# Designs tried in a protein design chat: VHH binders against DegV domain-containing protein DR_1986. Part 9

Target 1, 281 residues: DegV domain-containing protein DR_1986, of Deinococcus radiodurans (q9rsy3)
Amino acid sequence: MSIAIVTDSTSDLTPEHLAALGVTGVPLYVLFEGQLYQDGVQLSARQLVEGVRAGKAIPSTSQPSPAEFAQAYAQALEHADEVLSLHISGQLSGTVGSARLAAQEFGGRVTVVDTHTVTLGLGLQVLRAAELVRAGQSVPQIVQTLERVYPQADLRFTVDTLDFLRLNGRIGGASALLGGLLNIKPLLVVRGGRVDAGGRVRGQKKALADLAEHVRRYVSQHGGARVAFLATVGGEEDRAAVRAQLSDLHFQDMGDHEIGAVVTVHAGPGAVGVALEPLSA

## First folded at step 21 (VHH)

Design DD5 (from AA3 with T100R)
Fold by ESMFold2, fold request of step 22:
Structure DD5 (fold): chain B 281 residues (1-281), chain A 123 residues (1-123)
Amino acid sequence: as target 1 above (281 residues)
Amino acid sequence: EVKLVESGGGLVQPGGSLRLSCAASGFTFSRYMMGWYRQTPGKQRDLVADITWEGDTKYGDSVKGRFTISRDNTKNTVYLQMNSLKPEDTAVYYCARGSRYYDILKGFDFDHWGQGTQVTVSS
């Protein structure tokens, strides 16, 4: 059977990348100054950060509607026998709920997955799912493989401030990092589908070194890795600094990625991270 | 409306066999995962076996090697062949339909249940 993949814009794979894979991306929205903007279509992360720095308003985000997913599914099913729909953690967004409601209209032809991750944690799952579709695996086999990979997957990052996560209600277990000296940089993970504490260090240079050391340990422990490097607007030099510390290390390079506008609302500018998966399932 | 009707339960001696059936209606059976669960008084329902629309199976640890789940999409029926029955297999057995929702931590969700059929293994 032929399988179409649908995901959402929080995968932070570019529209060009998704198109090359034949994957449909459904955009989430940024709410800013009373207006609703489609992530990556009507508002870039750079435009968002410029607007926030002007000090005018506090942005928020919203999920796609069930109707938007239903349209994506109907279009996908014109050319495929079934849909595999992969989404940002239900602990972070109602997106998977919207997809689940829409899927009910399609008589068992649409499988909706709560991936319990976000950004390139989700993006790497989408890339692996696309590889498995090409290899001829069925939807049950693909989701079983993603389940097997997930405990070995990792999404780790640092933010300039916890304020954006706190203000938008996605701070999760990272609230344990609140308080203390101003120059303490939080280290964050996604665990159980939520943002959680990964530690704390003094200063940005030590935070970047910790990210790089984590990648090095991961590659050693697993005999390899798929590695994606992430930043929100303003974190690009720091992302490059993390990569530079790993120049002697061999891994499957999944590239540098800009975190999109929706995730930037929650992470803030100047964030840097890595997404990791094992080479094979 | 989704309807699941179990049959084939009864009283059997240790070491014996039973075959349970679950007749399904009200949905496109061939597109859904199906499963069997069991429950003893005072305990939660436990997975016995499930089978996907592609035929992939999974079994609870206590029944591996003794029970076999299968399906017949032309009859909209899922079966549980139960061999080498033991007194601890005594329970009400429930047929269930899986949804097309997958949680990467929990697996497929089950959204409809039958009323159950009693299996009793004497002594």
Scores: ipSAE 0.798, ipTM 0.904, lowest interface PAE 0.5, mean pLDDT 91
Fold by OpenDDE, last read:
Structure DD5 (fold): chain B 281 residues (1-281), chain A 123 residues (1-123)
Amino acid sequence: as target 1 above (281 residues)
Amino acid sequence: EVKLVESGGGLVQPGGSLRLSCAASGFTFSRYMMGWYRQTPGKQRDLVADITWEGDTKYGDSVKGRFTISRDNTKNTVYLQMNSLKPEDTAVYYCARGSRYYDILKGFDFDHWGQGTQVTVSS
């Protein structure tokens, strides 16, 4: 049986990368300045950040409609027997719910997955799923592999301010870090499908060093790693700094990635992070 | 309308065998995961066994090696062969259909259930 993969724009994989994988990305929405924009299609992360820095209000985000997913599934099923649909944590977005409603129209040909992660956490799952599809694995086999990998996966990041997470209601356990002093940087983790606190340090330099050290520990613990480097607009130099600190370490480099507009709404400008998973399941 | 109808339950002595059947209708049977659960009064419903639409099986720890789940897509029926039955296996057994939704932390859930069939193992 042939399988088509569908995901959403919060995977933060580029359209070119998705196309190369044969994966369909359904864009989430940003409500910005009274207008609704498709993530990465009608509004870039850079445009968003420029607007916010210019004094515009922090926007909100919303999920695709069931109809949009239904369309994606229908198109996929023209050339595939089944659809595997991987999506952002249900605790962070109603996207999974929307996908599930749409899937009901296809008589058991669409499997919808709550991945309990976001951005390149989701992106890495999509990449692995695509590899497994190419290897001839079935949908049940693929999701079981993803489930097995999930406890070993890690998504860590730091932000300049917690204001964005606070304002949009996605701060989760990171609320414990509110009320910090000047020049305190939060260390954040996505755990159990929500944002949580991983600690705090003084200064950006130490925050970046902590991210690098985290990668080193992970590689040591797991005997290797797939490592993706992440940044929102404004965090590119910091991302490079983290990477530079790891020049002597061996790992599978999954590349530098820009966090898209939707996730930027929640993380803010200048965020930097790493997404990790084991080399093999 | 999705319908699941269990049969084959009854009274059996310890060490005996039973074969449960679940007749399904109202959906494309071959595309869905099927499962058996069991429940005793006052306790939670527990997974006994499930089988994917690809034929992959999973069993509860207490029934491994004794129970076998299988399916016949031509008959829209899922079966549970129960051998070497023990008094602890006494429960109402329910047939269930998977929803095609997968929670990475929980696995597949089930969205339709049969009325259940009583299995009693007693000397």
Scores: ipSAE 0.913, ipTM 0.951, lowest interface PAE 0.3, mean pLDDT 96
Fold by ESMFold2, fold request of step 22:
Structure DD5 (fold): chain B 281 residues (1-281), chain A 123 residues (1-123)
Amino acid sequence: as target 1 above (281 residues)
Amino acid sequence: EVKLVESGGGLVQPGGSLRLSCAASGFTFSRYMMGWYRQTPGKQRDLVADITWEGDTKYGDSVKGRFTISRDNTKNTVYLQMNSLKPEDTAVYYCARGSRYYDILKGFDFDHWGQGTQVTVSS
């Protein structure tokens, strides 16, 4: 049976990348200055950061409606036998709940997955799912593969400040990193679908070195990796610095990615991270 | 209206066999995962077996090798063949339909349940 993939904008795969894969992206929203903007359609991450730096307002985010998912599913099912719908962790957003409600209208043709991750953690799952669809795997086989990969997948990052995560209620276990000496940089992970503490180091240079060392250790332990490098606006030089520290290392390069506006509301500008998964499922 | 009706339960001697059936209606049966769960008094329901719409099967540890789940999409029916029954298999057995919701940590969710059929294995 033919399978269409749907995801949401927090995958942080660009609309152009999604279109090249034949994947539908459903945008979440940024609420800014009293108006709702579709993530990556009506408001870029750069426009968001410029507005926040200007001190105009504190943004927030919201999930797509069930009606918006139902429309995406109906359109996908015009040309496919079933839909595989992959979404940001239900611990971080109600997006998967909206998708789940919409899916009930489609008579068992739509499978909704809570991926327990976000940004390129989700993006790498979307890319793998697309590869598995092209390889002819069924939906049960695909989700079983994603389940096997998940314990070995990793999303590790540093933020300039925990304030954005705290103010938006997504700080999770990273609250253990609050306080401490000046110039202490938090290292964060996603565990069980939530943001969690990954450590702390003194200074940005050491934080970037920790990210690079994590990749190096992962490649050594698994005999390879698929690696995506990610940053919010303002973290691009640091992302390049992490990549430069790995120039002697062989891995499957999944590219450099900009974190979109919705995730930037929660992570803040200047964030840098890596998303990892094993080469083979 | 989703409807799941179990049959085939009863009293059986240790070492015996029993075949459970679950007749399904109100949905496109061939598009859903189906499963059998069992519950002893005072305890939570435990997975016995499930089967995907593609035919892949999974079994609980205590029944693997003794029980076989199967489905017939032309009859909208899922079966549980239970061989080498033990007193520990005594329980109410429930037919369940899997939702098309997958939690990467928990697997498929089950959203509809039959009323159950009693299986009693007595010495």
Scores: ipSAE 0.798, ipTM 0.912, lowest interface PAE 0.5, mean pLDDT 92
Fold by OpenDDE, fold request of step 22:
Structure DD5 (fold): chain B 281 residues (1-281), chain A 123 residues (1-123)
Amino acid sequence: as target 1 above (281 residues)
Amino acid sequence: EVKLVESGGGLVQPGGSLRLSCAASGFTFSRYMMGWYRQTPGKQRDLVADITWEGDTKYGDSVKGRFTISRDNTKNTVYLQMNSLKPEDTAVYYCARGSRYYDILKGFDFDHWGQGTQVTVSS
């Protein structure tokens, strides 16, 4: 049984990377200045940030239509026996619902997965799935492996402000961090498919140090790690700083990644984070 | 229309055996996960066993080593061989179809159910 993988643009894997993997990415949408833009196709994260900095209203996001997923599935099934479709947390987007509706048209050939994560949390799952497909694993085997890995995965990040998460209704448990003092930086985690509070520190320097420490602890506890470094536009220097603090640590480097427009709508400019998973499932 | 029809239930003595069958229709059987659940009055329905379209099986802890789930795609039928039956196995047994939706925290979702067949284990 040949398997094609489909994901959405919130995996924040580049089109080139997805293409190299043979994975199809379906773009979500940003409603910006009264117009809908496909994530990463018609609107870049940088364009979004520039607009926001220029005083434009913070946009909203929406999921792909079932028709768009159906098209992706139909195309995939021209050369594959079945489709594995991995998507952003259903608690953060209606994308999984849209995918499920589309999947119904294909008589049991499409498996839709709620990954309960986002950005490179999702990206790492996609990468793992692709590896497992290449290894000859079946869809049930792959999703079971992902399920096993999920509790061991970790997605941590810090933002300059919680305003973006709050405004767009994705703040989740991080609402507990609202009303903080001046120069307090939130430490956030994606847990159970939503954004949650991981703590708070004073100053960006300490926030970045905390991210680095998380990676160190993870590596120590698991005997290694796959580590992806994340940043929205404006967070590139901070991302580099986190990486620099880990120069003496051995891990599987999954690279530097730019968070796309859709996720930037929720995280805001200057966000920086890490996505972690074990070396082996 | 998806249809699942269970058969093979009945009364059996402790230590006895039964074989349940579930005849499926209205969908491409070979592409879906199938499962058996059981329920007693006033209690939650619990997974007994499931089998993927690839033939991978999973069992509830209480039935491991005693029950075997299998499928025959040529007959659109899923089976539950129940050996070494105990009074605690008394329940209505339901056949179910998986939806091909996977929640990473919950597993596969089941979206269709049969009417159930009564299994009674008593001396």
Scores: ipSAE 0.912, ipTM 0.951, lowest interface PAE 0.3, mean pLDDT 96

